# Ledger of designs, part 3: VHH binders against L-Ala-D/L-amino acid epimerase

Target 1, 347 residues: L-Ala-D/L-amino acid epimerase, of Pedosphaera parvula (b9xek4)
Amino acid sequence: MQIKFWPQDLKLAHTWTIASSVTSGSDVTSVGIVQLTDRDGTVGLGEAAPARRYNESTPGSLDFIAKVDATKLSFDNIEASMKYVESLASGQFAAKSAINVALLDGAARKAGKPIYDLLGLGFRNNHHVTSFSIGIDKADVIRKKVLAAEQYPVLKLKVGAADDKANLAALREAAPQKWVRVDANEGWKTKEHALEMIEWLAQDKFIQYIEQPMPADSNPKDIAWLKARSPLPLFGDESYHTAKDVDHCAECYHGVNVKLCKTGGISNAYEALQVARKAGLKTMIGCMIETSILISAAAHLAELCDYLDIDGNLLTTNDPYLGVTAEKGLLSFASAPEKLGLRVRAK

## First folded at step 22 (VHH)

Design p2 (from j1 with S54K)
Fold by ESMFold2, fold request of step 23:
Structure p2 (fold): chain B 347 residues (1-347), chain A 122 residues (1-122)
Amino acid sequence: as target 1 above (347 residues)
Amino acid sequence: QVQLVESGGGLVQPGGSLRLSCAASGFTFSKYSMYWVRQPPGKGLEWVSGISGKGDWTIYADSVEGRFTIIRDNDKKMVYLQMTSLKTEDTAVYYCAKGRSEWREFPYFDYEGQGTQVTVSS
């Protein structure tokens, strides 16, 4: 098998600030692209979107990928291929995601199927809605961003900062009846403050749920205390990396947010979603800032998800790939350029 | 397996009243929020009202607030839409829809019955 990999810069349409980020205001982020080609000429594409929050970077992901012996990878045996890749290091979830996604793309192409059919899930076009993210900013900027996002029926509002009330008021001035999911990104440091903010949010009838209200490393009893009192559902994001976290998250949250770059790819995300569902948790799939490669990869799992937040490519100006579309927030593969695999192709 | 059966539509004059019913089966009714949506002539679906599984959260589209009331009966597995002060703009096929959880949420239209026609005309 041949392996090629390279960094790809993505230009953000807007400057981003989130409550848990030390670095904000960057207009460029970097991902890693992987291309696997087997002896038959079948090509699989993958992507690594590492996050500083998890102590990963694009150079680190590419350095790991450079250590992979491509002769030990096969589209015909993804499990053995990933067992080898897992043996090289613990962690490296974004890099492992790139390899796993590329392997599944190639395997599905060889099987004559899109990945969602290879997984036995199917995909219903125009039945899955993604939220569209609005970051922390000045109230005037939030109003402008919300007006520009009119086509999306559901927004995600980043909270967890001092001006949360003013920011929601700005959103409501621009869009009085817009459905909103909020993400505090670990921003509310005590259970009492978190409860106060959640009770305030619950007064707004169009707020659906809250992601990661408190730090993932908070005392679990405090998170469970909050869950027991919350008038809104709570989702673990930073708290849910892999299926191993399911018992903790079932105690602390009503649902979980799975991301391919947290699990190490589609194979582990499938397991993480299934295990969460069996534990009675609601499920969602999310993303980082990503190209259509990872966004489409996540969309192939949509039938296992109650909710989706896979807008990462929509937040960029220069996504170099075509794949799943999100017209008016509705996910569809109907216009995808490829019929098999990820259903993704370079522009 | 999930079934939603709407009824109670008809022809009414402007200013009149109707009550729509939705009989639900095939799922644990109280664990799911329920919604009314409608399709006006020549237009797409639009949401009308929603109610949480416990009934402690209700919401109404701006165009119907104050005129329509959503009610659920978890023992009978029924959801109702009490409509008053009907306007010609309310003419539509009305569907009930099941949420994906017991909580407030963006209404998904994954589960619809045949609907019930409401026509508001002189």
Scores: ipSAE 0.610, ipTM 0.841, lowest interface PAE 1.5, mean pLDDT 92
Fold by ESMFold2, look of step 22:
Structure p2 (fold): chain B 347 residues (1-347), chain A 122 residues (1-122)
Amino acid sequence: as target 1 above (347 residues)
Amino acid sequence: QVQLVESGGGLVQPGGSLRLSCAASGFTFSKYSMYWVRQPPGKGLEWVSGISGKGDWTIYADSVEGRFTIIRDNDKKMVYLQMTSLKTEDTAVYYCAKGRSEWREFPYFDYEGQGTQVTVSS
């Protein structure tokens, strides 16, 4: 099998800020692209979108991929291929995701199916809604971003900073009845503060749920204390890395956020979603800043998810691929140029 | 297997009242929030009202707040929309919709029934 891989810079759409506000965001981020080609000429595409939060980087992901012996990979045996890849190092989940997604793209193409049919899930066009993210910023910028995001019926508002109340007020001035999902990204450090913030948020009738209110490494008894008292459902994001975290998350949260670059690809994300559902957890699938490769890969799992937050390519200006679309927030493969595999094509 | 059957529509004069019903089956009713949506003639679906699985959260679109009341009976697996002070603008086919959890959430505007017609005219 032939393997090619390269970095891809993505330009963030929200980099329009005043010059003095560069402390928390970058206007460019980087992902790694993987292309596998077998002897029959079948091509599979994958992507690594590592996050600093998990001590991964794009250079590190590409260095790992460079160590993979492509002669040990096969579209005909994904399990054996991934067993080999896993044997090369612990961690490296974004890099392993790139390999796993590329293997599934190729395997599904050879089977004459899109990945969602290979998995036995199917996909209902225009049935799944993604949220669209509004980051922490000045109130005036929040208002402008919310107005520009009018087409999206559900927003994700990032919180966990001192100005959270002003930012929600700015959002509500711009969109009084917009549905909002809140992500604190571990920002509320004590259970008492987290409860105070959640009770305040619950006064707004259009706020749906809270992602990761407290640090993932908090005392589990504190998170469970919060869960028992919360007027809104809580989702574990940073707390839910792989299926092995399910018992902890069932104790601490009402639902979990699965991401391909946390699990190491579609195969493990499928397992993480199924295990969470069997444990009685609500499920969502999320993303990082990603191209249509990973966004489409996540969409193939949508039928296992109660909620979706796969807007990573919509937050960029230069996504180099075509795949699943999100017009008015509704996910669809109906216009995707490819019928098989990921249903993704380079522009 | 999920079934939602709407009823109670009809012709009513402006200022009148009407009560819509939705009979639910095929799922654990109390574990899901429920919603009313409507489709006015020649227009798309629009959200009207919602109620959580336990009934401790209710919400109304601005256009109906103060005039419509959403009610659920978990023992009978029913959701109702009590409409008062009806306006010609309330003319629509009304559908009930099932949430994906017991909590407040964005209604996905899918429906499993034919809906019930409400016509407000003189």
Scores: ipSAE 0.649, ipTM 0.856, lowest interface PAE 1.3, mean pLDDT 92
Fold by OpenDDE, fold request of step 23:
Structure p2 (fold): chain B 347 residues (1-347), chain A 122 residues (1-122)
Amino acid sequence: as target 1 above (347 residues)
Amino acid sequence: QVQLVESGGGLVQPGGSLRLSCAASGFTFSKYSMYWVRQPPGKGLEWVSGISGKGDWTIYADSVEGRFTIIRDNDKKMVYLQMTSLKTEDTAVYYCAKGRSEWREFPYFDYEGQGTQVTVSS
């Protein structure tokens, strides 16, 4: 096995801002690309899209990857490979995700299958709908963003800032009957304030659910208190990293958002989704600002998801890969040039 | 296996009324929101109305607001669409659709039965 890796800058179509995010106001984001090549020439692609929220970075991810002994990786033994990779350090979930995704890509290719078939999930084209995210901005910019996103039947509005009400109003001015999901990214610090905001949001009949209203380090009792009183369902994102968090989230949320960069890849995301479902939670798969590599990777798990927000590549102007498409928000691999593995090809 | 069977369609004059029914089976009915969608001739599928699993939330497209009423009977596993003041533009095949949760949702159009034809004509 050989490992190649490099940074990739992604240009954002719009300035991207979320509540309490270190990356607020960014026009460019960086990801790490990983390429594994087996002795027989089989290639697997992966991507690290680290979140600063979790104290990860692209340089740090690449440094981690640089320390990986490629000779200990195998497409034929993903579990053992990951065990090794996981032993190298704690954390570094984005980097680990890149390796895991690449391993699965290679394994699936060797098996002559797309990853969703390798996993036994299948994939129904045009069945799954992804939301399109609208980052925090000034009201006039929100209007522009919403208008530009007309094709998408469901938006995810980022909130948790002082101008939330103005932004929702702007959204409604632009799209009066748009279906909207709300993501607070931990923006509401107290349970009382969170409830107040949720009650306000609930007056809009097109608002579907609230994602991560409070900080993940909040008292679980407070979140449970909020859950019991919320007129809208609550989804955990920052509170749900891996399957290990299922008990906590079952108590505190109605659903959970799974991300590959949190779980450390497809394998653990698969598990995270499964245990959530078993616990009675609704499942959502999300993303970071990332290329079609990770977006497609996430899409391979779509059949395990009640909701999808895998729009990270759509928020960029220079995605260097072709994979799953989301025309009108409908996910499809039908036009993907690659038929196997991730079903991703470089442009 | 999820099954949805629509009925109640027919020919009606403008200003008339119809009541559509959808019989659901194969899932825990009360745990899912239900929706009516329609496909007018030569047009794409459009959502008409939605109702939460508990029935405490309803929504209507602007085109039917004030004229249509969605209701559900969780004991009978039925969802209904009472249509009044029908217009020629309401002519379409109507389908019942299952949500993915009990809550407010966009109708994903991921499942449709045979539908029921509604024709509004003089």
Scores: ipSAE 0.875, ipTM 0.944, lowest interface PAE 0.6, mean pLDDT 95
Fold by OpenDDE, fold request of step 23:
Structure p2 (fold): chain B 347 residues (1-347), chain A 122 residues (1-122)
Amino acid sequence: as target 1 above (347 residues)
Amino acid sequence: QVQLVESGGGLVQPGGSLRLSCAASGFTFSKYSMYWVRQPPGKGLEWVSGISGKGDWTIYADSVEGRFTIIRDNDKKMVYLQMTSLKTEDTAVYYCAKGRSEWREFPYFDYEGQGTQVTVSS
C-alpha cells in the first residue's frame, strides 16, 4: 500500500458564519485529501475535513496522516488497519476518517461494489432529501442566499446570534412556505433563553426541528428540561460525537446528527447511526464544508438516516470531484461517473 | 413493509367537492406524520397538505389553503383529504406520503403508492 495526501482549498460561494464563529466568517476553507494505492493498482480516496470546534485542523490532520505507515494498511482488512491507525494517537477524528473512507473505497472497488452495497444498505436514488444550509449574515444577504437556494425544498437556517429574528423574517420574505430546519450551533446559552427562542420559532408552522440549541457542555439536566418543554424536536450535533454519547443524547434529544469527521469515518458513523436508532433517536447525517468525496461517503449511509444535511460541497465553487448529486435536494448516484466504491471521480 | 393505498378520486365539476382516503399499513401509524402530494399533468410533484402524528399540527400549500382539509384517524390508520371548491388546476394524481417522524416534515419521504386520479373539468 502507498499513501499520498495533500491539502485542498475550497472556495465558498458565500462567507460562511455560524454561531460559534460570529466574529470570524470565512471565504475559504481547507481539507486534506488522501489517496491509498494497493499493489494491484486499486485506489481508495478519502478526505479529512476537520472542525475547529473540536480543535482539529487541516495541517494537523495532514501531519497525522504523514505518520501513518501505509504498509500496515490493507483493503482486505479494514478493521486491523484502523486498529493500527487508532493506536497512533488519540483524537484526530478527521484524519482517521480520511483513512477509513479511503480503505472502504478501496475495499468496495476490489469487491466490485459501491460502498452502500458493500455495507448491505443499498441506496434509493431520489428518495433522500438533503437540506441546504444558510449561514448567519445580514438580513439582506440572507434574502439573497435564500433566493439563490430556491431549488432546495428544505433549508437549514443557522441561528444563535443577535439577529436571529431578523434573519428568519428575511428568509420568509424571500420564501414564505419554505421548509426550514434550525441549527443554533450551541448559540443559546441558557435553557430559559433556548426555550423562549424555540417557542417563538414554533409559531412558524414550517419549522421542523432545532439542532443543538445549547452548548454541549451544559448541564444535562438543563437540556433534558428543555427537551421536556420544547414544542419542537431537538437534535444533538456537538453533543453527539461518537456512539459513546448515545446514553447522554437519548436523555437530552429527540435525534442526533452524525458526521464522518466526528466519528472517524464511515465505519464509526455506521455504528453511531445504528446505536442511535436502537436508542430510539431519530438519525441525521451531516457534513462539514467538504468535497464530493466526503459528501458521497456520507450518502452511502443515507438509508440509516431519517434526515440528511450533506450539502458541504454545494456551498463551494471549486469542488474537484464528481459523486452524489443533490438536484432539488434529492440525492442521486445515477449520474455519478464512477460506479464502484465511493462512486467518486476527479473532474 | 410500508403500504399506502389511495382512493376516492374521480371526475368532478369546478366548484365541486371530493374526499380522498389513504389506508396505511406496515408501520406504527400514529408515530408518523402523513402528507398529501400531487402530480399535475406535465408537472412535477408538489406537496398539498400535512398532518402530525397526533393531529395537532396541520399545514396546507397556499394553492389549497381554505379549500382542503386534512384529517387522520389513528384507530383506523387512515388519512383523508377533504377537497372543496375544486378548480381545474387541482387536476392531478394524488398520493399520500409517510413522514419520517410524528413531527413537522417535508413530505417527500415515502409516496410509493399508485395514487388516485382527480380530474376537475366542466
Scores: ipSAE 0.871, ipTM 0.941, lowest interface PAE 0.6, mean pLDDT 95

Design p2 (from j1 with S54K)
Fold by ESMFold2, fold request of step 23:
Structure p2 (fold): chain B 347 residues (1-347), chain A 122 residues (1-122)
Amino acid sequence: as target 1 above (347 residues)
Amino acid sequence: QVQLVESGGGLVQPGGSLRLSCAASGFTFSKYSMYWVRQPPGKGLEWVSGISGKGDWTIYADSVEGRFTIIRDNDKKMVYLQMTSLKTEDTAVYYCAKGRSEWREFPYFDYEGQGTQVTVSS
């Protein structure tokens, strides 16, 4: 097996601010790209989109990937390959995602199938709707972003800062009946404040659910207290890293947000979605700021998800790959130029 | 196994009233939000109204708000759409649809029936 990897800068379409981080003044973020090539010439692509929230970075992801002995990887045995990769370090979930996704791309290509068929899931074009994210900003900027996002039937509004009410008011002024999913990104620090905000949001009939109202490291008793009283469903995002978190999240939330760079790739995300469903949790799949490689990788799991938030490439101006499309928020592989594997090709 | 059977459509004059019914079977009815959607002649599907599993949340499209009322009876596993002050633009095939949870959500077209025709004309 040969392994190549490199950083890729992504240009953000808008300055991005969320409750758990601030990127004001930074219009660029970076991801790591991985390319595996086996002796038959089959190529698999993967991507690492680390988040500083989890103490990961693109240089750190690439340093981990540099440690991987490619002779111990095989498209014919993903499980053994990932057992080796996981033995090299704990954590490093974005880097492990890049390798796992590349392995599955190659394996599926060798099997003559897209990944969703290799997994036994299938994919229904134009059935799955992604939300489109609107970040924390001044009210006038929120209005402009909402108007520019008219084609998307569902928006994700980032909250958890001082002007949450003004920002929702600005959104409603621009789009009175737009469906909205709210993401607080751990921004409401006490259970009493979180409940107050959720009760206020519930008065808006087009607010669907709340992601991660409180910090992930809050006392589970407080999160469960909130769940028991909430008039809207709560989704764990930062709280749901891998399948191992399922019992905690079943106690604390109504649903969970799975991301490939939290689980370490498609293999573990598949498991994380399945155990969540078995535990009675609603599921969604989300993303970071990513290229079409990871966005398409996530879309291959869409049939296990009740909801999707895989808009990371839509928030950039320079995605270098073609794959799944999201015209008017509807996910489709129908126009994807590649028929096998991830269904992704460089532009 | 999952079935949604719409009924109650018909020909009505403008200003008239009509009540649509949707009989549900094959799932735990109270655990799912329910929706009415419609397809006007020559147009795609558009959502009309929704109601949560407990019935404590309802919504209406602007075009029907104040004229239509969505009602559910969890004991009988029925969803109704009470329509009043009907207009010619309400002419459509009406379908009921099951949500993915008991909560409010952007409507999906899971397990829609054959629909029931409503025609509003003189």
Scores: ipSAE 0.698, ipTM 0.876, lowest interface PAE 1.1, mean pLDDT 92
Fold by OpenDDE, look of step 22:
Structure p2 (fold): chain B 347 residues (1-347), chain A 122 residues (1-122)
Amino acid sequence: as target 1 above (347 residues)
Amino acid sequence: QVQLVESGGGLVQPGGSLRLSCAASGFTFSKYSMYWVRQPPGKGLEWVSGISGKGDWTIYADSVEGRFTIIRDNDKKMVYLQMTSLKTEDTAVYYCAKGRSEWREFPYFDYEGQGTQVTVSS
């Protein structure tokens, strides 16, 4: 096995800001691309999209990847490969995700299957709908963003800032009848404030659910308190990293948001989704700002998800890969240039 | 297996009324929101109305607000759509759809039924 890896800058269509962001927003984000090639010439692609929220970075991910002995990786033994990779560090989930995705891509190609078939999940084209995220901004910019997102039937509005009300108003002005998901990204610090905000949001008949209203390190009793009183379903995001978090989330949330960059790849995401479902939680799969590599990777798990928010590639202007499409928010592999593995190809 | 069977469609004149019914089986009915969606001729699927699992919350598309009423009977595992003041633009195949949860669920629907034809014409 050979490993190649490199950084990829992604240009955002709009400045991206969330509640947990300590910065004024960014127009560019970087991901790490991983390419595995076995002796037969089979190629697997992966991507590391680290989140600052979890103290990961693209440079850090690449450094981690650089330490990986490619000779210990095999498309024929993903479990052993990942056991090795996981032994290298306790964290670095984004980097691990890149390796895992690449391994599965290669394995699936060798098997002559797309990953969703390799996993036994299948994939229904034009069945799964992804939301399109609207980052925190000034009201006038929110309006513009919403208008630009006209083709998408479901929006996800980032909240947890001072101008939430103005932003929702702007959204509604631009899209009076669109269904909206709300992501607070831990923006509401107290259960009382969270409830107040949720009750306000619930007055909008098109609001569907709330993601991570409170900090993940909040008292579970407080979150449970909120859950019991919330007029809208609550989804854990920052509170749900892996299957290990299922008990906590079952207590505190109605559903959970799974991300490849949190779980360490498709394999662990698969587990996380299954475990959540077994626990009676609703499931969604999310993303970071990512190329079509990770977006497509996530899409392979769509059948395990009640909701999807895999729009990371749609928020960029220079995605260098072709994979799953989301025209009008409908996910489809029908036009994907590759038929096997991730079903992703470089442009 | 989720089964949804729609009925009650027909031909009516503008201003008329119809009551659609949907019989649901194969899932815990009360735990899921139910929806009515419709597909007008030559158009895509559009949602019409929704009702929460408990029936304590309802939603209507603007086009039908004030004219249609969605009701559910969890004991009978039925969902109904009372349509009044029907318009020609209401002409469509109507489908009953299961939500993903007891909450607001659009646009995620399971609508496995054959639908019921509603035709509004003079």
Scores: ipSAE 0.426, ipTM 0.771, lowest interface PAE 1.2, mean pLDDT 93

